# VHH binders against q09150, part 36

Target 1, 302 residues: q09150
Amino acid sequence: MRKEYLVSHIEENAHQADIYSLNVVAGNLWSASGDSKIKKWSIGDAEHSLVEEIDTPHKLGVHHLATSLDENVVVSCGFGQDVYVWNPETNEFRDLGNNAQHPSECWSSCISPDGQTIAFTSVDGRIAVWDNPSDCKISELDTKGKFGLCIDYSPNGRFIVSGHQTGQLFLISTETGRLFHVLSGHTSPVRSVAFSPGSTLLAAAGDSKMITIYDVLSGDQVGQLRGHAAWIFAVAFNPVGDLLLSADVEGKIKIWDIDTMECISTQSETDGAIWAVAWYKNGFIVAGADKSIRWYRAAATE
Key: E = the ipSAE of ESMFold2; O = the ipSAE of OpenDDE; V2 = 0.75 times the mean of E and O plus 0.25 times the DockQ between their complexes.

## First folded at step 22 (VHH; framework vhh_gocatamig_d2)

Design r50 (at its last look DockQ between E and O 0.80; V2 from the best seeds 0.56)
Fold by ESMFold2, look of step 22:
Structure r50 (fold): chain B 302 residues (1-302), chain A 119 residues (1-119)
Amino acid sequence: as target 1 above (302 residues)
Amino acid sequence: EVQLVESGGGLVQPGGSLTLSCAASGFTVSINALAWYRQAPGKKRELVAGITRGGSTYYADSVKGRFTISRDNAKNSVYLQMNSLRAEDTAVYYCAAYSYLRQSPSEYWGQGTLVTVSS
C-alpha cells in the first residue's frame, strides 16, 4: 500500500556537524553528532523544542548512541575510539575505552532495554558483551579480524546482532553469550542492523544497496528489499513491526511494507547523506550530513 | 582513492617552531574530524591534536598551550602549528581523517612526516 509522508518540522543546524545517531525513548528524541554533543528534543510539542544539550567528553565527535528504555543508562562511542557509559540524571561519565578489559578500538555499541548489558563491536573484529552494574566483561566473540560496523540489541533482550565489513552478521544469544547464527547474504559492508519490535525479524543494510530481512530464530533470509541506488546507513522497524524505514547516503528515504516486501513511499528532501533514522508516533525522523533534524508525519487519509 | 599527504617536518632546535600540513582527498562525503598523531621510538602512537568539522578542538596535555590545530574545510586540510618545541616532541607525525564511511582499520592515515628536535 502506498502512503505519503510530509515534512512537519525541520530543525535546521540542530548540531554543528553531521548527526550520526538518533534514539527515540520515553517521549524524547536523542541526537548524537560529530560536534561531540548529545541533545534531547521534545516529541510532545509541534516545535520539538530542545530539552537538554549535553557536552560530552568525546574528543572527536560522537557517532553511536544507545539509550536504555528508562533513559537512565546511555552508551556513546566516538571517533576518538572513546566509549562512555553514563546516567543523564547525574551526567557522570565512565570512560570504558581506556580500561584494559575493553576492546581497544570500539566502533559501535548497543545496550539492553533494561540498561544492564552493553555490547560493543571493534575494529579488530571482537564483539564484547559487558555487565554494566559490575563493570566487567561477560563474554567475547572473536570474528577473526572482521571490522564490526553496527550492532543492535533485541527488544526482548535475548539477542545481539552485529554487522561487519565482510557482509556477515553475527547473531549472539544473550542467555549463553555464544554465537547463535552466522548470517550471510551481503558481500559488502553492513552499516545498519535492526530488530523488529517483536524480536522475530532483523534487517540488515549497507554498501550492497539492498536490505536483507532474516527470521531471527531460524536464521533464514525471508526477503530482500531493493530500490536504493546508494549505500544504506540506517534502517529501523516501526513500533508495530509492519513497516521498515531506510535511508541512504544520497538523501533518499524509503518506507517498506514488510508483509509484501514492497516500497510504499520514497522521499528525497535533501541530497546529503542521511546517517540516522527513527520512528515516532504517526511518522519518522531523519538526520545526517546537513546537520538538520527532519520530522515527518503521515499524510491525512483524504 | 583516499589520500592523506603530510608535509612540513624537519629538524629544529629546542624552543623553535614548525608548521605541519596535511591535505586529504578522495573522500565521497565530508570528513568529520582531522587529527595529528605522533609516534616516538619505542612508544605507542598517540593523539596529539584533533579538530572537528564544526571547529571543536582537542589537545593532549603534553602539547596544550604550545600546539594549535586548524582546518580548511573547503580543502579538507589540517594544520598543526607547533611552538616551543622540546626534545620529547621528536616523533613521526601522522595525519588521520575520520569519516563515518570507514570500512577498514588502516585506510585513513598518511605516511607520516618526521620532526626532530635536537636536544
Scores: ipSAE 0.678, ipTM 0.834, lowest interface PAE 1.2, mean pLDDT 88
Fold by OpenDDE, look of step 22:
Structure r50 (fold): chain B 302 residues (1-302), chain A 119 residues (1-119)
Amino acid sequence: as target 1 above (302 residues)
Amino acid sequence: EVQLVESGGGLVQPGGSLTLSCAASGFTVSINALAWYRQAPGKKRELVAGITRGGSTYYADSVKGRFTISRDNAKNSVYLQMNSLRAEDTAVYYCAAYSYLRQSPSEYWGQGTLVTVSS
């Protein structure tokens, strides 16, 4: 079954550099860019107006952004190996990189649904879980030097998954703090991981150009999505969990039916790399190298 | 293989000027950010100046108003114009390149170029 999507809005030059991260939270789109800015955009209006522009203390750009569901906690990771926790209410940035308790080699981060826990991957292959805002370490897994490229927190708060340079995925139980699964299926760097809304499935993709779907509890591979011709940098489940969105460095965007494991739509409006994707309502958002934010909606016939 | 090659270092008198250059090669995609670091004897390496792909710049407080960082995206090159040099600017200066398509845990560094400010 094919599904049609249309570009509904393009925000040209949304940033001054590549956009590396998108998060849809509480009716807002959050974007982070190599220009060291974080921006907040409205989802409710057709124009998707800029709501807020934040000049971050990042000196060399931002490549990862995590936002709590209540928008009270924002974590950003920069190219300078700098990490900040931002409180939008107080407008204060907390420098974690210069904290003796936090290693400086953090690369990616995610926040628990309740905002009380922050997890990080590091360049030297650690997966660390910290309490927020106490900055007390809850747990840490050392993969022994396997660069952690991506990380996600399950919506039910029970699991953390990280993707690594070796292609390995480490699934950690937040209840025990222990390794729950080491997931195989990739032999190249994993660039993006995402839990389904029900926390029952996990999608992983990267330089293999393939998306692997896992059952979270059993650790079994339940599907492989093939069709991309380039490195995949972003995957995301839609709110219902029946569709998966993916994008690659050649600007190809694909929508997959999780039940059939088939591609049901491909978008190719840009030749620039797409670094980030996010779902909103019945549509989706993409951004990347062309510095624009593209909004898509399902066709009216759908 | 990623390569960073610095040039332009040397001996200069206090108050003098010097321009450092760094050429980056071996990247499969454009560089996201470029930066200059320096390390003086007995001190830690410190960020001197940085420039994002979009052109945003950062300067350490100690060099603000004296140093200017610029880049040529087409050449994947970064430059550091150093004016009003002081003795305390003496250090080995290193070029750094940053890419989102990181494939290894290693950072990309040049070999460094020595800048000596002395009367």
Scores: ipSAE 0.291, ipTM 0.706, lowest interface PAE 1.3, mean pLDDT 92
ESMFold2 (binder alone), look of step 22: mean pLDDT 81; pTM 0.819

Design r51 (at its last read DockQ between E and O 0.94; V2 from the best seeds 0.78)
Fold by ESMFold2, look of step 22:
Structure r51 (fold): chain B 302 residues (1-302), chain A 119 residues (1-119)
Amino acid sequence: as target 1 above (302 residues)
Amino acid sequence: EVQLVESGGGLVQPGGSLTLSCAASGFTVSINALAWYRQAPGKKRELVAGITRGGSTYYADSVKGRFTISRDNAKNSVYLQMNSLRAEDTAVYYCAAYSYLRQSGSDYWGQGTLVTVSS
C-alpha cells in the first residue's frame, strides 16, 4: 500500500555547509554540519525554532553525532580525524580521537543506551569500545584494515554493528566483547547501519544501492529492499519498528514496510545528496548537501 | 579520477611572502573542506590551515595572523597566502581534501610543493 508524505516545513540554509547527521532526542532535533556547528531545533511546533547553536572545536566540520538518551553525553566526529566527547550542558569538550594510546583515525561513533559506553570505528579498521566514566578503552576488534564507515549500538545494549568499506558488517556481543557474526551480502561500502527498536533486526545500506535486513541472532539475511538508483547514506527504523526510512545521494527518500518488504513512499524535493534522516512523531526529517532541513508529515488516507 | 595539484612553492627570504595554490578535480560531489598541511624534514605532518565549503577557517597557532586560506568553490581550488615567512615555515606543503564519500584508508592528498625560507 502506497502512503503519502508531505513537506510540512523547510529550514533553508539551516547550516552553512552540508548537514551530515541528525538525531532526535528529548524534544529536539540535533543537526551536525560540515560548518563545524551543531544546532538544536524544536520539534514541538510548526516553525521548528532554533533552540541553540553550538560552536564545536572541530577544525574541518562535523560528520557524525551521537547523543545519549538523557542528553548528558555527546560524541562527535569530524573531518581531519578529530573526535570529542562532551556534556552539552557545559560544552566542556574532551579530545578523544588524538589519544596517544589509541591514535587511529576515528570516523563514526555510537553511544550505549545508558550513556556509559561509546563505540567508534576507525579508518584502520579497529572498532573500539570506550568506558566513558573512567575515560579508558575497554576492548577493541581489529578488522585488519577494513575502514569502518558506520556503527550503531542496539537499543537493548547487547550488540554493536559496524559497516565497512569492504561491504562486510561486524556484529559484536557487548556481553563478551567478542565478534558474534560477520555479515555478508554487500560487496561495496556500507554507509549506514541501524538496529530495529526491538534489537531483533538490523538494516545495512550503502554504495550497492540496496538495503539488506538481517536477523540479529541468526545472522541470516531476511530481506533485501531494492529501488534506490544511487548510493544510500542513511537508514533508520521508526520507533515502532515496522517502517524503514532511507535516503540516497541523488535526493530520493523512500519509506519501506518491513513486514511486506515493499516501498510504500518515494519522495524527492532536491537532486542533491541526503546524508541524514530521522523520524519524529508523525513524520520524518531529512538533511544533506543543500544545507537545508526538511520536515515531512504523513498525510491522511481515505 | 580524483586529483589534487599544488603549485606556488619556492625559495623565499625571511619576511617574504608566497601564495600556494591547489586545484582539486575528479570529485562528483562537493568537497566539505580543503586544507594545507606541512611536513618539515624529520617532523610529523601538521595541519596548517583549513577552510570549509561554507567559508569557516582554521589556522594552527604557529601561523595565525600570518597565513590566510581562501577557497574558490567554482574552481574547486584552495589558496594559502603566506606572509612574514620564517625559517621554521620551511617544509613540503600538501593540499588535502575532505569528502563524506571517503572510501579509502587515507584522505585525498596532493604530491606536495616545497617552500624554503632561507637567506
Scores: ipSAE 0.685, ipTM 0.847, lowest interface PAE 1.1, mean pLDDT 88
Fold by OpenDDE, look of step 22:
Structure r51 (fold): chain B 302 residues (1-302), chain A 119 residues (1-119)
Amino acid sequence: as target 1 above (302 residues)
Amino acid sequence: EVQLVESGGGLVQPGGSLTLSCAASGFTVSINALAWYRQAPGKKRELVAGITRGGSTYYADSVKGRFTISRDNAKNSVYLQMNSLRAEDTAVYYCAAYSYLRQSGSDYWGQGTLVTVSS
């Protein structure tokens, strides 16, 4: 069955450069851009007003942002291979890149639900897990040079998954610190990974133009979502877990029914790349190359 | 194949000026940021200046007020105007390009151009 979505709001020129990351946390939207700024936007009001603008110490732009559920910890990764942990309460930026023990050339990061653990992928193929704020390394997996492009932390805190240039996914158990699964199904770079809200499913997508759904515990492929005609850069499950949102480099946005494994909606309002997506309430948010943040709402059903 | 080609290096006296250019080619997508690095003998490579696609600029403290970075998005080129050059500015200068669409673990670097500041 098809589902209709409508553009409810467009924040034009939300940033001065491409927006590469969106996070919805605690009633706020966090955005990160190649302009080296991080912004916080209100979800509660119809205008989605700017709440805060942060000038980061990133020198060459930000391409990845992770925010703890309580918004007390923000991790950002920049094009200059610089990584910062920011505490919004104290307004302090901690430079992790200058730590000799920290992996060099970090690319992506994620934060545990409790905010006490931060995981990173690196350009040289490391998956490192660190305790926050002690900055002690908990575990590290070396994939031997396979560029880690994306990473996510399961909502139940039990798993970390990373996507790599080879198409491989590495699923790590946070309980053991060991590799739980190596997931196959892709042979080209994986750009985005996302756990379902119940931590039972995992979605992965990238240059294959296909989304693969995995069962987290068994490691089995449970579905493949085909329909995108370009590289997919973002996937996200809705809060209920029955829908998946995806977006590609040609600006196509798709909603998928996880039960039927069918596309139930396609949006094509922009022809610029969409780099990031996020769900909020019954709608979703997208951003990318056109520097705008687009808000969508589900059409009212009678 | 992505290529970065630097030009404009040479010998200059202290207090002199020099303009470096870097032309990027082989990109099928937009470059997110361009930057100039330098490496002096016996020293580590350091970021001198950077410029984002949006026009935001960064300068190392050692070159602030003396160097100016600019870019031409249409030409995928970046420039470094260097004024009031000092002996300590002597180094091989490298151009770097950054893209979110990268598929491998290698950054894009030029071959470098030598800048020598000497009386």
Scores: ipSAE 0.858, ipTM 0.933, lowest interface PAE 0.5, mean pLDDT 94
ESMFold2 (binder alone), look of step 22: mean pLDDT 80; pTM 0.810
ESMFold2, fold request of step 23: ipSAE 0.590, 0.618, 0.655; ipTM 0.786, 0.814, 0.828
ESMFold2 (binder alone), fold request of step 23: mean pLDDT 80, 80, 81; pTM 0.811, 0.812, 0.816
OpenDDE, fold request of step 23: ipSAE 0.778, 0.763, 0.788; ipTM 0.905, 0.898, 0.904
ESMFold2, last read: ipSAE 0.603, 0.606, 0.631; ipTM 0.788, 0.806, 0.815
ESMFold2 (binder alone), last read: mean pLDDT 81, 80, 80; pTM 0.814, 0.812, 0.812
OpenDDE, last read: ipSAE 0.804, 0.820, 0.777; ipTM 0.911, 0.913, 0.902

Design r52 (at its last fold request DockQ between E and O 0.91; V2 from the best seeds 0.76)
Fold by ESMFold2, fold request of step 23:
Structure r52 (fold): chain B 302 residues (1-302), chain A 119 residues (1-119)
Amino acid sequence: as target 1 above (302 residues)
Amino acid sequence: EVQLVESGGGLVQPGGSLTLSCAASGFTVSINALAWYRQAPGKKRELVAGITRGGSTYYADSVKGRFTISRDNAKNSVYLQMNSLRAEDTAVYYCAAYSYLRYSGSDYWGQGTLVTVSS
């Protein structure tokens, strides 16, 4: 029930500005920062070591990053409303922000596990689904001006969910390209959404300071996690799907047991905002406003 | 209340110099980037120069080598030094601020300051 997590490593000043996004994939941690750099860090044999530093063409910093499972496709979004898709092997960036089929200001993006489909939210509330191989738009949902702040692609490839300024979530079927559910429950901006690894649950959190858990197929709320005293900018399910990690703008990190809907750990290592979280092995990684990456490792459970 | 206030615009001769400044106030979290945009008559607004909290800069190709952006993080202020001005630099210049806490459909923009380059 109770779990202890210990800081195993702190990479101070990992970037020159806030770190807004973290992705764990294929033995690497990817970090994206307001300094316009993306960095790869090993979480395999040479754990914590910097593998690569990528100078991106982003003009004003990077705030969202997504990678395919094989690391062959990366999508990044920046403050300059620039969006790039590239292959890390070549670092040849394709600018999607100047594409006539995607004229809206993109904010957040996600990519299917196999790298074939990319989805974007936008400031004007459009949610676009893009076929990567053919370089064309598959579908678009118009939310009528509801700024889309976050988006996630289900691990089974069947759904996309976006969270919006109004507190609404839009769940889209990738098979049909059409709206599957509109999820309510938040009345404040939703800052982070995440699917469970089995793709049966999703979590949403933001400025309401609470986390809502939904059943994907029914669209029903199945839980509400309360305990944060500040805006929540990051949530993530662990690989098993029994735990949820969350972090807020005052530096609080919480671990939740999804079966009981109870908080089982709270960490407060920094008083600065935590913008991004990720699970790895039997622990987790966080990053935020203090420009540092913190690795945590679980102690043995009872 | 978030506010951006530009100053320093005016009439200048070709080849001349001008310094624009912008003061940002009312932000509760550090601003990730500050930028200058411009809009010439009949044209869309374009990014001219930007500077991140970490000091990285961006310049549009049309102004590289002539314009210099800088910021004072303590004052949340950004400056654009414009040298070797040309007639095509004539535009209304806007200050913009970028924060990850953005939640509205609008960026943070100033009112704009007119720069006219003419003999």
Scores: ipSAE 0.642, ipTM 0.821, lowest interface PAE 1.3, mean pLDDT 88
Fold by OpenDDE, look of step 22:
Structure r52 (fold): chain B 302 residues (1-302), chain A 119 residues (1-119)
Amino acid sequence: as target 1 above (302 residues)
Amino acid sequence: EVQLVESGGGLVQPGGSLTLSCAASGFTVSINALAWYRQAPGKKRELVAGITRGGSTYYADSVKGRFTISRDNAKNSVYLQMNSLRAEDTAVYYCAAYSYLRYSGSDYWGQGTLVTVSS
């Protein structure tokens, strides 16, 4: 079954550099860019107006952004291996990277649904879980030098998953702090991981140009989505969990039916890399190398 | 193979000027940010200046108003114009390149170029 999507809005030059991260929380879109700015955009209005522009203390750009569901906690990672925990209400930035106990060279981060736990991957292959705001380390897994490129927190708060340069996925139980599964299926870097809304499935994609779907509890591979011709840098489940959105470095966007494991839509409006994707109430959002934010909606025939 | 090659270092008197250049090669995509670091004897390596692909610049407090960083995206090159040089600017200066497409634990660094400020 095919599904049609249309571009509903384009915010050209949304940033002055590549946009590497998108997060939809509490009716807002958060974007982070290599220009060292973070921006908040309205989802509710047709124009998707700029709500807020934040000049971050990042010196060399931002490549990762995680936002708590209540927007009270924001974690950003920069190219200079600088990490900040930020309170959007007060605009106070906490330099976490300068903490002697904190892993150096953090790359990606995720926040628990309740905002009380932050997890990081590092370039040297550590997965560290910290309590917020006490900055006490809860647990750490050392993968022995395998660069952690991506990380996600399950919506039910029970699991953390990270993707690494070797293609391995490490699934950690937040209840025990221990490794729950090492997931195989990739032999190239994993660039993006995402839990389904029910926390039952996990999607992983990267340089293999393939998306693998896993059962979280069993660790079993339940499907492989093939069709991309380039490295995949972003995957995300829709709010219902029946569709998966993916994007690659050649600007191809694909929507997948999780039940049939088939691609039901492909978008090719840009030739620039898409680094980030996000679902919202009536469609999805993409951004990347062309510095634009593109909003898509489902066609009216649906 | 990614290569960063610095040039322009040398001996200069206090108050003098020097321009450093760094050419980056071997990247399959554009570089997101370029930066200059320096390391003086017995001190830690420090960020001197950085420039994003979008043109945003950063300067260490110690060099603000004296140093200017610029880049040529077409050439994947970065430059550091150093004016009003001081003895404390003496260091090995390193070029660094940052890419979102990295897949290893290694940053991209040049071999460095020595800048000596002395009477």
Scores: ipSAE 0.823, ipTM 0.919, lowest interface PAE 0.5, mean pLDDT 94
ESMFold2, look of step 22: ipSAE 0.640; ipTM 0.818
ESMFold2 (binder alone), look of step 22: mean pLDDT 80; pTM 0.811
ESMFold2, fold request of step 23: ipSAE 0.562, 0.569; ipTM 0.780, 0.769
ESMFold2 (binder alone), fold request of step 23: mean pLDDT 80, 81, 81; pTM 0.814, 0.818, 0.819
OpenDDE, fold request of step 23: ipSAE 0.752, 0.740, 0.762; ipTM 0.894, 0.889, 0.897

Design r53 (at its last look DockQ between E and O 0.84; V2 from the best seeds 0.72)
Fold by ESMFold2, look of step 22:
Structure r53 (fold): chain B 302 residues (1-302), chain A 119 residues (1-119)
Amino acid sequence: as target 1 above (302 residues)
Amino acid sequence: EVQLVESGGGLVQPGGSLTLSCAASGFPVSINTLAWYRQAPGKKRELVAGITRGGSTYYADSVKGRFTISRDNAKNSVYLQMNSLRAEDTAVYYCAAYSYLRQSPSDYWGQGTLVTVSS
C-alpha cells in the first residue's frame, strides 16, 4: 500500500519573486529567490515559522543556493554573474564573481558533505572544483563549451555530476580529480541532477520531459521515468532512497518508486512552474513561480 | 530571431528627463529578469537598473531616486525613466534579458542607444 502525501502548510508569498532553490539542513529550510533574499524556515513546527531573513548582495536575485551540512558555508549564485561564498552566522559575504581563477559566468554550485570543497559549473562549460578554506581552485574539467546547468556532490564525497545543455552528464571522481563517466541518454538540456543517499544511483531530468536513472559505478542507464508533459526543473531522492520527487514548469509534482520505476503519485497544486523541491523527515516541500512554499506530509505515521 | 532594440536616446540638458524604451521580439519579456546597463567611453559596462519577473527592482547607487525601471508585458517592452540627468549619465545604454529557462549560453542584449547630457 503506497503512502499518500497531503498539503500540510502553505506559506503564501514567502518571497516577493520566484523561489528558485530550496535546501533542507540542520532543522531548517533555506529558500532563495529572485528578490535577492535568502530565508530560513523552521521544519520543527506546524507553522514552519520564518527563522531569519537575509538580504544578500545579489543585485538581480539568487537562483542557486548550496549549504554545508553544518550550515557554516553557503554558496549562492545569481543573475548577472554574481557568486558569493559566505558564513550564515556572520552574514559576511566573499565575492567570487569576476574572479580570474573562477569561470566568468558561474551558473550552479554544490558543496561537499564536509563543507571544504565547492564545485561550480559555468555557461562556458567548465566545471571547477574549489578549496574553500584556501580560496583557490583545485581542478577543472573543460567540457569544450557545453553550458552546465546543474551540479551535485555525492553524499559519500566520492563523485560530482554535472548536467549540460547538450543532454550530457559528466561524472567526476573526487579521489582522482578526473572524469569517471560521460553519461548519455538525454538530447536536450538537463536541468536537475541528484545522487541517491547511498551514492549508488543518480537521477537526471530536464527539457526531454523524462528522468533517467544511472548506476554511478558502471555508468549504465538503469531506468527511465516517463510521464511529465513539461520540462522538469527539480528532482530529489528521499532520505531512504526508495522514492524520487520530480516537478515541472507546469506545476505537476510526481513521486516515483525507484524499485519499480513507476509513478505512484501525481499532484497538481498550481499551473505555475515549480523550480525547487526538497525532502524532509516528514514529507517534502516545493516552491516556484507563485512565490509560495508548499509543505507536504505523509498521511501515515512513520 | 531574438532581438532587443533600444530607442529614446538623444541629447538632453543637465536636469532634464528622458525615457528609454527596449522592445523585445522573438521571446516574451514576461518570463525574464530585465536590466539596463550603461557604458561611458573608456569605462566598463555597469548595471544601472533591473526588474525581476516578480516585480522587484534594483538600482545602482549613482541613479537611485532619479531613474525608474518598468516593464509592460503587453507591449513586450522594458523602460528606463531618467530624471534629473547629469553629465556623468552620458553613456550608451543597453538593455538585457536574463531567463531561468535559458537553453543556450548567450544572454539577450540590445545594440545600445546613446544618451548625451550636455549644456
Scores: ipSAE 0.618, ipTM 0.829, lowest interface PAE 1.5, mean pLDDT 88
Fold by OpenDDE, look of step 22:
Structure r53 (fold): chain B 302 residues (1-302), chain A 119 residues (1-119)
Amino acid sequence: as target 1 above (302 residues)
Amino acid sequence: EVQLVESGGGLVQPGGSLTLSCAASGFPVSINTLAWYRQAPGKKRELVAGITRGGSTYYADSVKGRFTISRDNAKNSVYLQMNSLRAEDTAVYYCAAYSYLRQSPSDYWGQGTLVTVSS
């Protein structure tokens, strides 16, 4: 069944450079950009007003942002291979890049639901799990040089998954710290991974232009979503888990029904790359190369 | 193959000016960030200036007000205008390119160009 979405709001020039990351947490939208700024936006009002602008210590832009559920812990990764952990309330930044124990080549990060664990991928193919705020390394998996492009923490806190340049996915158990599955299905770089809200499914997408859905426990492929004509850079499950949002480098946005494995909506309002997506309420948000944040709402209520 | 080629280095007197250029090629998509680094003898490599595709710039404190970074997106080129040069600016200057679309685990660096500031 087709579903219609409408643009409800456009924040033009939300940043001065590409927006690479979006996170919806605690009723707020967090955005990170190559302009080295992180911004917080209101979800509650129709205007989606700017709530806060943070001047980060990143020198060459931010490309990844992870925020804890309580918004007390934020991790950002920059193009200069700089990584910071900070508390938005105090604006105190901890420089992880200059810590001898932390890899200086971190690329992506994710935070556990409780905010006590941070996981990183590195350019040299390591998946490292650290305790926060003690900065003690809990575990590390070495993929032997496979660049880790993306990472996600399961909502139930039991799993971490990373996507790599080879197309491989490494699913790690947080209970044991050990590799739980190596997931196949891609032979090109995986740019985005996302757990379903129930932590039962995993979506992975990238340069293959295909989205693969996996069962987390069995490691089995349960579906493949085909339809994108360009590299996919972002995937996200809606809060209920019955829909998947995806976006590609040509600015195409697609909504997928997870039950039928069919595309039920396609948006093409921009020709610029979309780097990041997020769900909010019954709508979604996208951002990318055009420096704008676009808000969408469902056209019809069920 | 990704390549970065620097040019414009040379000998200059204190107070003089010099313009460095870097041409980037071999990238499948446009470069997100271009930057200049420098390394003096016996010192660590340091970031001098950076510029994003959107035009956001960064300057090290030591060069603020004296150096200007600019880029030509159509040519995938970055430039560093260096004015009021000092002896302490003597170093090998390197061009670096960063991309969100990177597929390689390696950073992209040029071979460097020597800048010598001496009376």
Scores: ipSAE 0.734, ipTM 0.882, lowest interface PAE 0.6, mean pLDDT 93
ESMFold2 (binder alone), look of step 22: mean pLDDT 81; pTM 0.813

